# Ledger of designs, part 1: VH-VL binders against Ras guanine nucleotide exchange factor D (gefD)

Every score and structure here is a prediction.

Target 1, 231 residues: Ras guanine nucleotide exchange factor D (gefD), of Dictyostelium discoideum (Social amoeba) (q8is19r433to663)
Amino acid sequence: GSNIIAQQITIIDNEMLMAIPPSQFLHKSFSKESKSPQFHDMVSKFNEWARWTSSEILSKEKLVERVVTLSFFIDLAKSCVELGNYNAANAIVGGLNHSSISRLKLTWERLSTKVTQDYDRLLSLFDLSMNYKNYRDEIKSTKAKIIPYLGLFPKDLIAIEEGNDNFTNNNLINTEKFRLLYQTIKKIQSYQQPLFTFKTSEPIKQYLKNISNGLSEEKDFHSISHKLEPR
Positions, changes and structure headers below are counted from each chain's first letter, unless a header gives other numbers; Kabat numbers aren't used for antibody chains.
F is the ipSAE of ESMFold2-Fast. E and O are both the ipSAE of ESMFold2, at different seeds. Each is the mean of both directions, binder to target and target to binder. V2 is 0.75 times the mean of E and O plus 0.25 times the DockQ between their complexes.
Where letters were taken out, [cut] stands.
Atom coordinates printed by the task and the answers are left out, and those that the model quotes come from them; centres of patches stay.

## First folded at step 1 (VH-VL)

Design a01 (framework fv_amlenetug)
Fold by ESMFold2-Fast, scan of step 1:
Structure a01 (fold): chain C 231 residues (1-231), chain A 121 residues (1-121), chain B 108 residues (1-108)
Amino acid sequence: as target 1 above (231 residues)
Amino acid sequence: EVQLLESGGGLVQTGGSLRLSCAASGFTFSDYAMTWVRQAPGKGLEWVSAISGSGGYTDYADSVKGRFTISRDNSQNTLYLQMNSLRAEDTAVYYCAKDLYYDSSGYFDYWGQGTLVTVSS
Amino acid sequence: EIVLTQSPGTLSLSPGERATLSCRASQSVSSNYLAWYQQKPGQAPRLLIYGASSRATGIPDRFSGSGSGTDFTLTISRLEPEDFAVYYCQQYGSSPYTFGQGTKVEIK
């Protein structure tokens, strides 16, 4: 099942989130890998989730198997949302929305109505419109433990760090800037909490940690896509 | 040194198709979102489309939705814009530009020189 | 869609003078996500300011941005000959990203 895999993904993502020191979100450290290695490790893993999704679908030469795999990843993204893992869900939706996958019209046409509706809801949730309004509204409304899409934190931090001077005109500390930074750090730290609910499956977790070892390179995606469904 | 070089522009008839390319160098291409911005002759700038660093997320201006497709090949450090069902109002210089983040932040620190697309009937 | 209106359309000044350029949004720009670009004839735009007030790398300190909500300003404290160009504001607080129509700063 998709649920046990979603649980293992969530364990991995949470371990990586908890490993990020708050200092990596300060002083634009996230803009440089040398100053924010744990933040960039999590970004790299996000990209691996997306590439894994695309690669697995493209590995299926038979249409029936490709439809099953596409359905599986839609269900997996949905399960991640249900577990509060918006980060991995967003990554998987990204992999599904990759041009090499979205062009496979014969595969998409054969999805059940339910799975198509689930995918439409995921696209709506992670819609870029109004600066991710749907996503931002949903995470504001929840009191459950979540793993947020971390790509939005740099946008907010840049606005605070660069929109406000460290000192006032009289060379006094700008308390408003530091209040905003403190609130943002406190919010990030509120997400860095242990998981106690999920059972670890070591074989699945180990596979998911090392998924890059078996994936197709992105440069091959369009070539493979066109061989599977020409034109 | 960051460099972005557009190519593929030219003269096409209304209803035709063109594919633009943007070759990137001097930075880790896959770590940054990319965008296309166009400028009609003698007019201002208009944002066209954006794509995340992974290629998983794309966004489009309403004027081009359903007709244009943005894509990227991270192994070749190349950004693409496939333009179908071209209209006279699509005539513009098309710039590719680099975002500051792996998701689309929406502001752009480096721009290419642009490639001219002329659509005539 | 947020519409950005720049004023004046043309600003005629001499080198050494102060330039003040306005950008007004049809609705509030979230988190002051507002950028300014400079464009010279035949050239690509160049990022000057982002986040309403942060100078981009390599931009001289005579360029400054200010404002919030719906009203934003780009100020060039003392015009140099190379500063005569067209300037565009751009919001990125919401999709679609939109640009103003531009303000041309020209020699008197």
Scores: ipSAE 0.000, ipTM 0.479, lowest interface PAE 14.3, mean pLDDT 85

Design a02 (framework fv_amlenetug)
Fold by ESMFold2-Fast, scan of step 1:
Structure a02 (fold): chain C 231 residues (1-231), chain A 121 residues (1-121), chain B 108 residues (1-108)
Amino acid sequence: as target 1 above (231 residues)
Amino acid sequence: EVQLLESGGGLVQTGGSLRLSCAASGFTFSSYGMTWVRQAPGKGLEWVSAISYSGGSTDYADSVKGRFTISRDNSQNTLYLQMNSLRAEDTAVYYCAKEGWLDYGDYFDYWGQGTLVTVSS
Amino acid sequence: EIVLTQSPGTLSLSPGERATLSCRASQSVSSDYLAWYQQKPGQAPRLLIYDASSRATGIPDRFSGSGSGTDFTLTISRLEPEDFAVYYCQQYDSSPWTFGQGTKVEIK
């Protein structure tokens, strides 16, 4: 089940997070793939988790199988949160919340009450309102080692860069800006630690590492969705 | 020359309300998280509430949750703490402090002089 | 919640002596997210050490921090008259952000 897969996803995400040099978060290096290849590898993988979620659900022509698959991905996202992997959990929720999936009324109506409640809790956790308040409060209150949602780091670093000049009005180095950047980088590095020890399942890990090879393109999602459940 | 100046403290009756202000200068206020820390007479330090640089994220100690509201006005470089349903145990000197980072949950590198809040029955 | 326990509660020493203050956490503090503050009577706290061992701007080199995990120490190598104060440790690893109860360093 979903727990073993969540463990393998978390191993992959942690390996990718650990591989990002701190320099890729400096001087807006993350804005260009050529300057931040490891950061962009992890961003690409986040997008693959989301596409995988949508593609698998859309691949199920039979309603019963589609319901089972939807339930599986909700449980998978929940398992990721329980393991401290907020990055993959948010990616999966993104895939579930894609308009091509959210419109499948017949599928959603067949979910158990428990699974529906689990999904509502996940939507609340990753709600973007108030600058991801629920998510930020959650990670600040946990003592366990986690994999944070990677997408918030560039946003925070850009806010620092855009809000502060490199030099003061007296043409002096802005020590305040560089200290703030340093503290932000240190916070990011604090997450580049061992989270836990899980047993690697090499077949599952390899499948998940090469998941993009079998996925539908996002441009086709709506067309497939409408064929499965017409208006 | 970072300066944080608290105001709004005073004597208030149990169940009353009070609004604290903290005027900030000497740093880019809009780039840092801010926090309120209190100290009851003769006691130690207790974290009360925190807010991110944009005001988009806030947090509260369990003892004040639902009664206190932290907010900020970046255009005026001012931090606020709205205190409702005050209790005798809220009696303390309230310090405004600057986070070391844009979000909250870091060390506090600069502190204001504090403002005394006395809640009497 | 991470509880920080400081010891001793009071440390009575003479100027010129070495002060060693302990802060023990109920759970491991990750990434050295531990700070030390000094508070003199009638004054606001002042940051001394952050990240367990980094000295804050303007703090004399007689102040040093060490430790990791659950055990942290603040050392004042040679006490000056102005160092007699209350010292607090603080963790910023997880919410709620907590302080120790304080250690009073007083003149013998």
Scores: ipSAE 0.016, ipTM 0.640, lowest interface PAE 8.2, mean pLDDT 88

Design a03 (framework fv_amlenetug)
Fold by ESMFold2-Fast, scan of step 1:
Structure a03 (fold): chain C 231 residues (1-231), chain A 118 residues (1-118), chain B 108 residues (1-108)
Amino acid sequence: as target 1 above (231 residues)
Amino acid sequence: EVQLLESGGGLVQTGGSLRLSCAASGFTFSNYAMTWVRQAPGKGLEWVSAISGSGDYTDYADSVKGRFTISRDNSQNTLYLQMNSLRAEDTAVYYCARGEYSYGFDYWGQGTLVTVSS
Amino acid sequence: EIVLTQSPGTLSLSPGERATLSCRASQSVGSSYLAWYQQKPGQAPRLLIYGASSRATGIPDRFSGSGSGTDFTLTISRLEPEDFAVYYCQQYGYSPLTFGQGTKVEIK
């Protein structure tokens, strides 16, 4: 079920998050894979979660099986949020919101009202309007362990870097800029903490680690989608 | 300010049942895992059960599995422990504690005494 | 289950002295899966240290934690009268959650 899979995803995401050295967030190192390999490993895994979601749904030729699979991934994203894994939840929502999936009207209209409401809540949570206000408000209100959406850290660090000079008008070091950068990096480090009470299922974990094997490429999604539900 | 207040403890006979409650305030209850920890008179701390913030995931110590059920009502900010088939060795002060995946159990209630006798 | 063994069982010291308490895990709990609690008679436990070395809010700086893997230490640099209590270590990284048996710090 979705519960055990969400736990294994969260174990994987947390192991990857904890492996990122703080230096990979310094001096825009995250902009180059050669300078930030662990950061980019986690970015690649985020993209794999999204592609896995779309690929699995598109692999179902029968409408009934496609509805079951769509419902499963909505429940999985919800479970990830409940475990504090906003990173994987957002990746899965991205896969569900892919145009090749969102266009499958016959599939979506067969969802139960409960599952549809769950999906609407997920879309609201990860709405990028007002600089991810809903998501940022959600994580600010919690003191529980979370795995945050990794993609916002580069955006925040770049905004601080580009919005502030390294030196003041008097050619002095801008201590406020470096204070903000330091605080942001320390906030990232505060998320790099172990999980408690999570049980490892080695077979499921290994499957999820190697999930890129056999997945459809994004370039093929549109073609597959139209074969399943023409127009 | 975070507050946890246990209630429902008391004297019960072996084989009997009892339900403990923990009223939470001062934080967003649904965002936190919660746990029950017990302490027999003069003994150390023993973890009993944990529940996720949503209530969808639960875990139990082997000594209570099949007899105790942890649950929560997030609309009422209340944690429960339903205790069935009670044994003399279940006699303990039961503490409600707020769990964090990364920070241990940062807030504890005052405890409620459960005494199981013949 | 991960078994936590605390030593000594009882530590008899005078106010002003340094206390060193040990907690050994039966298998690795990593660098941050370890907490320390203080309990006084008739009171609930109080979190002192989490993540092996991070001091909880409101805890005096005379308390410090160290260690990783299987070997962890709680140090009280200069015992105050209110520090005479029972101390428990706890691992919170793996199910089932487990506590050590406790170390009693008492007045000589």
Scores: ipSAE 0.000, ipTM 0.419, lowest interface PAE 15.0, mean pLDDT 84

Design a04 (framework fv_amlenetug)
Fold by ESMFold2-Fast, scan of step 1:
Structure a04 (fold): chain C 231 residues (1-231), chain A 124 residues (1-124), chain B 108 residues (1-108)
Amino acid sequence: as target 1 above (231 residues)
Amino acid sequence: EVQLLESGGGLVQTGGSLRLSCAASGFTFSSYWMTWVRQAPGKGLEWVSAISSSGGYTDYADSVKGRFTISRDNSQNTLYLQMNSLRAEDTAVYYCAKGFDYWSGYYEDAFDIWGQGTLVTVSS
Amino acid sequence: EIVLTQSPGTLSLSPGERATLSCRASQSVSSSYLAWYQQKPGQAPRLLIYGASNRATGIPDRFSGSGSGTDFTLTISRLEPEDFAVYYCQQYGDSPYTFGQGTKVEIK
């Protein structure tokens, strides 16, 4: 089930993470696609994981099939967390928490208690409150290899860069700013490690790589949602 | 630098038409939901219309439904609002605004970047 | 549609004081999809808070949001001179998206 798919997602995410030159995090290069193509490939893939999640659920006209699909994606996000893939887990949770999905009360109320509890834990883990405190605490306590949610690195780098001058109030070089930037970049590099424990399933991997081919209905999410479960 | 610049506002007679444009720069325009929000002089904010990233889904406030058409040209990074059968009550500053993508947060419907606005005055 | 009612309409305070602004919805706002915006005269609105409690990028920590369901609050812990402005709440949990009528925070 969901574990083999989570493994293939993690292989894809790790290949993309490994392909990002660390220079794409320097001098705010990540702010422009032309200067950070590999970084933005990973941004695009994150958005595809989220849209895939929403699209699959909305494609199910029958309530019972919609409940099964919703349950599957909650289990998939949980499996991604268990494999250390916080990036894809966060993307899937994003798709589940999309307004077109969260409004489907008949679908959500039919989830099992266990699946509902699993989703609540995922929402807590990826809660944006206190600058992603729960997520940051989780990854600090983890000793295994992980794929982190990369969106926090540009945010942290911008905060360091704009919150600290290149020179102190006494016109001296700001060594604290340099130290913080260096540590952040080194942290990013520490995550760019190969995977050795997962076996590739080519059919599943190719399906997941080409997921964007099935997202033609993204533009209609709210319309489809209201048709499935009217206001 | 992320920017939204509105243009096309001006003075129009009741029953007339006007087309607003919003030029986007500094972000991947084709990845974001876009919206128009208006504000009548001395009044509060009113949501007008929204369009999906691909342009395939559009939504409208009841007050403008059937009269206004939102559209976008992703190749030119431009958002449009075609306003027909204008009424005095349509007099407002019109803002274009960008939503979040999944990467930026879970929401596509809160507006993190706004243009400076363009004034539309409808007179009798 | 969901109607958002803000209170008070005007809040007169001095710099250094705490401001508490209320936003009440006519029905429950799904998933706390509620945002707060600041608008200064002659300027476009600026996003402060989204998802009821999350500060937008670049927003000072003196701004905080709280609440769920139908009752939401924006708090400014210690007013700075630049914080005197009009504040709007907005729900985006269901279409049509709606704004409150605004609360003006003015110098006493």
Scores: ipSAE 0.016, ipTM 0.561, lowest interface PAE 6.8, mean pLDDT 84

Design a05 (framework fv_amlenetug)
Fold by ESMFold2-Fast, scan of step 1:
Structure a05 (fold): chain C 231 residues (1-231), chain A 121 residues (1-121), chain B 108 residues (1-108)
Amino acid sequence: as target 1 above (231 residues)
Amino acid sequence: EVQLLESGGGLVQTGGSLRLSCAASGFTFDSYAMTWVRQAPGKGLEWVSAISGYGGSTDYADSVKGRFTISRDNSQNTLYLQMNSLRAEDTAVYYCAKVEYGSGSYLFDYWGQGTLVTVSS
Amino acid sequence: EIVLTQSPGTLSLSPGERATLSCRASQSVSRNYLAWYQQKPGQAPRLLIYGASSRATGIPDRFSGSGSGTDFTLTISRLEPEDFAVYYCQQYYSSPYTFGQGTKVEIK
């Protein structure tokens, strides 16, 4: 069940991560799709994981099926973390935390205590307090192959760029700024390693690659949510 | 099967030093935080120290701060506790334990058999 | 630090009877990050319950946990001879990770 799907998601995410040239993180190239197509492919896929999560739950008109689907995606996110895929895990948590999903109180009330605890752990892991301290501590504590939440790298690079001048007060090159940029890019490159642990399931992999076909648009999520649970 | 085996305990005089080791097997050692918990004879459990999987972050109970140092060698799947300036109240069985995921929320899911440290004057 | 207080200190019961053990926290244990451990003489502690109510792998269903916030309970529905041991609660929500003083379940 969720473990084989998590494995296929991890294969897809790793292939996309490996395809990003380091140059796409230089000179704010990541801010323009035309200058960073592989980076934006991975960003697009992250958003698809989130939208897929919300859309699948909202597609279930029957409460029992909606509870089963919600439980499945919580287990899927947990499986992604266990495999070292923090990127997809965070995307799925984002989809679960979408306001159209979080408002479905009847659905959330029917979750088992075990699944609720699993979800709480995921929320704690991806808690943005103290600049994602829990997540950053977690990835620093592991030497196993991981796929990090890629969205933090553009944020860190922008913070370094905008928080530090290119020149010191004496009009000298700010070597500390460029050292910080280099360290961040080098960190990204350290994660671009082959993944050989999992076997590919072509049918599942192809479904997951083309997942955006048939998903509800985000603009429709609130309308659907209110039809399922009006209060 | 997860296995943890402590060693290095023994009799030591007050003010002395001792280094404990914990050999780990059956899980991806460098992906998990590790911890030391002690138990004085006839008393309850007391958390001592924790270390992240990479070894970049450590934490200590107030009673041992400045005297004990937790470390790990991921190439050897081994956890260490360097104990300096030992006191009589440090006498205890010392357990190593595996920590489940998450910083700031450490579930001790597997424990070793323990190693006895006796500190005498 | 969160102080955990267990009660009673000792339960004297016969096999087949129900045991109810209490653990109270000095402040709220958020996210129900509370665990219960069993320790038999000469042995390491064994995880029984985590997340206040989830049984660890291999733990018999006669063991159950409940509670939230500051009040937590471990229940053993029908004591087996092997269940006579010391039980500890532990919060793993925040450092320092504290344990209760223990409840001894002994044969009457």
Scores: ipSAE 0.000, ipTM 0.406, lowest interface PAE 14.5, mean pLDDT 83

Design a06 (framework fv_amlenetug)
Fold by ESMFold2-Fast, scan of step 1:
Structure a06 (fold): chain C 231 residues (1-231), chain A 120 residues (1-120), chain B 108 residues (1-108)
Amino acid sequence: as target 1 above (231 residues)
Amino acid sequence: EVQLLESGGGLVQTGGSLRLSCAASGFTFSTYAMTWVRQAPGKGLEWVSAITGSGGDTDYADSVKGRFTISRDNSQNTLYLQMNSLRAEDTAVYYCARDRWELLYYMDVWGQGTLVTVSS
Amino acid sequence: EIVLTQSPGTLSLSPGERATLSCRASQSISSSYLAWYQQKPGQAPRLLIYDASSRATGIPDRFSGSGSGTDFTLTISRLEPEDFAVYYCQQYGSSLYTFGQGTKVEIK
């Protein structure tokens, strides 16, 4: 099932999140791997979740199998949201929303109404409009432990850093800027907590950790997509 | 399948402004970071600016910081480069190019380029 | 800023010969984050190689990349007439994305 797989993804994502030293969010260190190796490991894994989603769907030459696989990944993303893993959910939605997947009209047309509605809700949740308003409202309203979408932290930190001077007009340290930076870093650290509610399945966990070994590269997605559904 | 088309180039006086556009088609625009790369006549390639898929994170070459602004409209599948305080050394062909998922790495799809000429 | 130095500046060869192009970085490039592009006169650049050694879609197997750290090589095993062009390396492992100045591969 999608539930056990979502749990293993969440365990992996949380282990990676826990491994990031807070210093990797300072001074724009996150912009390059040499300065932020653990942050980039997690970013790489995010991209791997997205590529895995697209690659698995495109690997199905038979329409019936492609519909089953598409339905599975929509359910998987929904399960990730339910577990509080917005990072993996957003990655999977990204893979589903890839043009090589979205163009497969015969596949999408055979989805059940329920699955189509679930996907529409996911697209709405991760909609970029108004600086990810729907996503930010969702995480603000939840009381559960979450794994947030990692990519918004660099964005927020850069906005604070560039929107505020290091010094006031009197050449004094801008305490408000540093207070905002500190609050943001403390918020990131608040998400770096152990998970105790999920059962580990070592076979599934190891498969998911090493998933990149069998994935098609994104550069090949459009050519594969057009071979499956040429129109 | 994947196509990028630049527009907005032309002749402008030193100190003037131009806005370049890049129309994207054949892929889900919002899932890719995008970049602008320029090439002065007879010279090599110079990276100018990059923007993440969400439009939230941007980066700029030191030579254009404070003068150029990269932006995107994901609802219209369009990338922009607002160029202010133009200098003669900004004269170049400007290329729009597609980067990777949410991160700036390498460019696998390039537009044809649009020429910007700044009068000295 | 990592500076990329390409050598030679110009490489004069005949069709059928092997071309070896060098790209040297002023500092070690993390994770071999280096790409190679081909550009013909009046055309946009075309991605050949990424992550130092991975061949891009549609690129013939005569093109290969190698290297790590500060020393990277693009090899064209047997030059075809369409391979005479300018080649650029690009790094994405540091704080600024930079290109080499290019190597022109021209007919002898």
Scores: ipSAE 0.000, ipTM 0.408, lowest interface PAE 18.2, mean pLDDT 84

Design a07 (framework fv_amlenetug)
Fold by ESMFold2-Fast, scan of step 1:
Structure a07 (fold): chain C 231 residues (1-231), chain A 124 residues (1-124), chain B 108 residues (1-108)
Amino acid sequence: as target 1 above (231 residues)
Amino acid sequence: EVQLLESGGGLVQTGGSLRLSCAASGFTFSDYYMTWVRQAPGKGLEWVSAISSSGSTIDYADSVKGRFTISRDNSQNTLYLQMNSLRAEDTAVYYCAKDSLTYYDILTGYMDVWGQGTLVTVSS
Amino acid sequence: EIVLTQSPGTLSLSPGERATLSCRASQSVSSYYLAWYQQKPGQAPRLLIYGASTRATGIPDRFSGSGSGTDFTLTISRLEPEDFAVYYCQQYGSSPLTFGQGTKVEIK
């Protein structure tokens, strides 16, 4: 089950990634939703993956169902990594790592050793320390098609844009700055390739596209969490 | 009302230990990264440590790494800083601060709410 | 680590005057990860500006921020008595988080 859902998530993420015009990565356009609507659609979807993960687990009042659902999302994130979808995998890990979920000790202690180890590996992969070193090392070593965690592109692109003048000390065009921008844009474009190997399941795809319609409000997460498992 | 209240500061001897607490109220504490920032008397601000919303991701300034431990108890809405092997150079007002960085927000990260601070004085 | 250097160290001005405070980074800092704080004696810092130019909630419009790359500026268009304080710039785009040494705005 998780692999089929991971495939549909990856189709959705890839379609959204491919829809982002290169211009939305120029002149810090991604920093304003009005100038980068497709980029922000993907950011919004990333946030929906995370909220979906937390909301689904919190919707399970029975401990046994909550354990099954937690295990499912850990497996789903792992499947996304295996498919090269680091964007959705990181979003799901974010939802699992949400404090309303991480505090559910009775739920976590009933996970199998294998699932717990899988989760620990995912936490390590997406650890933000040293500017996402573990994730960046993983991406650098892979030769497969991937959907990268796009949240790092704003930081990287802004650093290039602002770290380098448009003109050199001699008032000449800064060739190095524009080379770095060009390389970064070429890199994002290299990720914008079709996924012909995955078959679409229209019912699952439509459900995943509209998941926000059934999600709990984030403001309610901790109230629900404490009701499910008091301190 | 969003509020952060530090406690646990005081006079401590060189080589000693001290535990600071920060009680949070008026916001969903467990949704936010939390930070400790210190300020030596008459000097500027120095970042000390940060901890993710769940507590799984932690970072330290090199000056305190191996001696200080940041932790949090989301059930009590409380942030902690365990300070071991204290040195005279650790003398400072320690501030608890709310960072806006979360797994749901990939474009932001700044300290929007600060506590009143608690003074730690390390003497021989 | 990214070192932030503020200048001048002390700025002596009269109420009603314009204050211009500079923050220079040792390497490029994204404008989206630069903040300014105000600190009055005996008080905690108060967020003024984040993302180099966005005013925090409740901050008067006489405060404005600008800049990119390595050079950032905080401007107070018309100093009020309550604005005489120490101001710090801070970057939060790269670990470790770092602050400038501060600029004291004092009465002439």
Scores: ipSAE 0.013, ipTM 0.488, lowest interface PAE 8.3, mean pLDDT 83

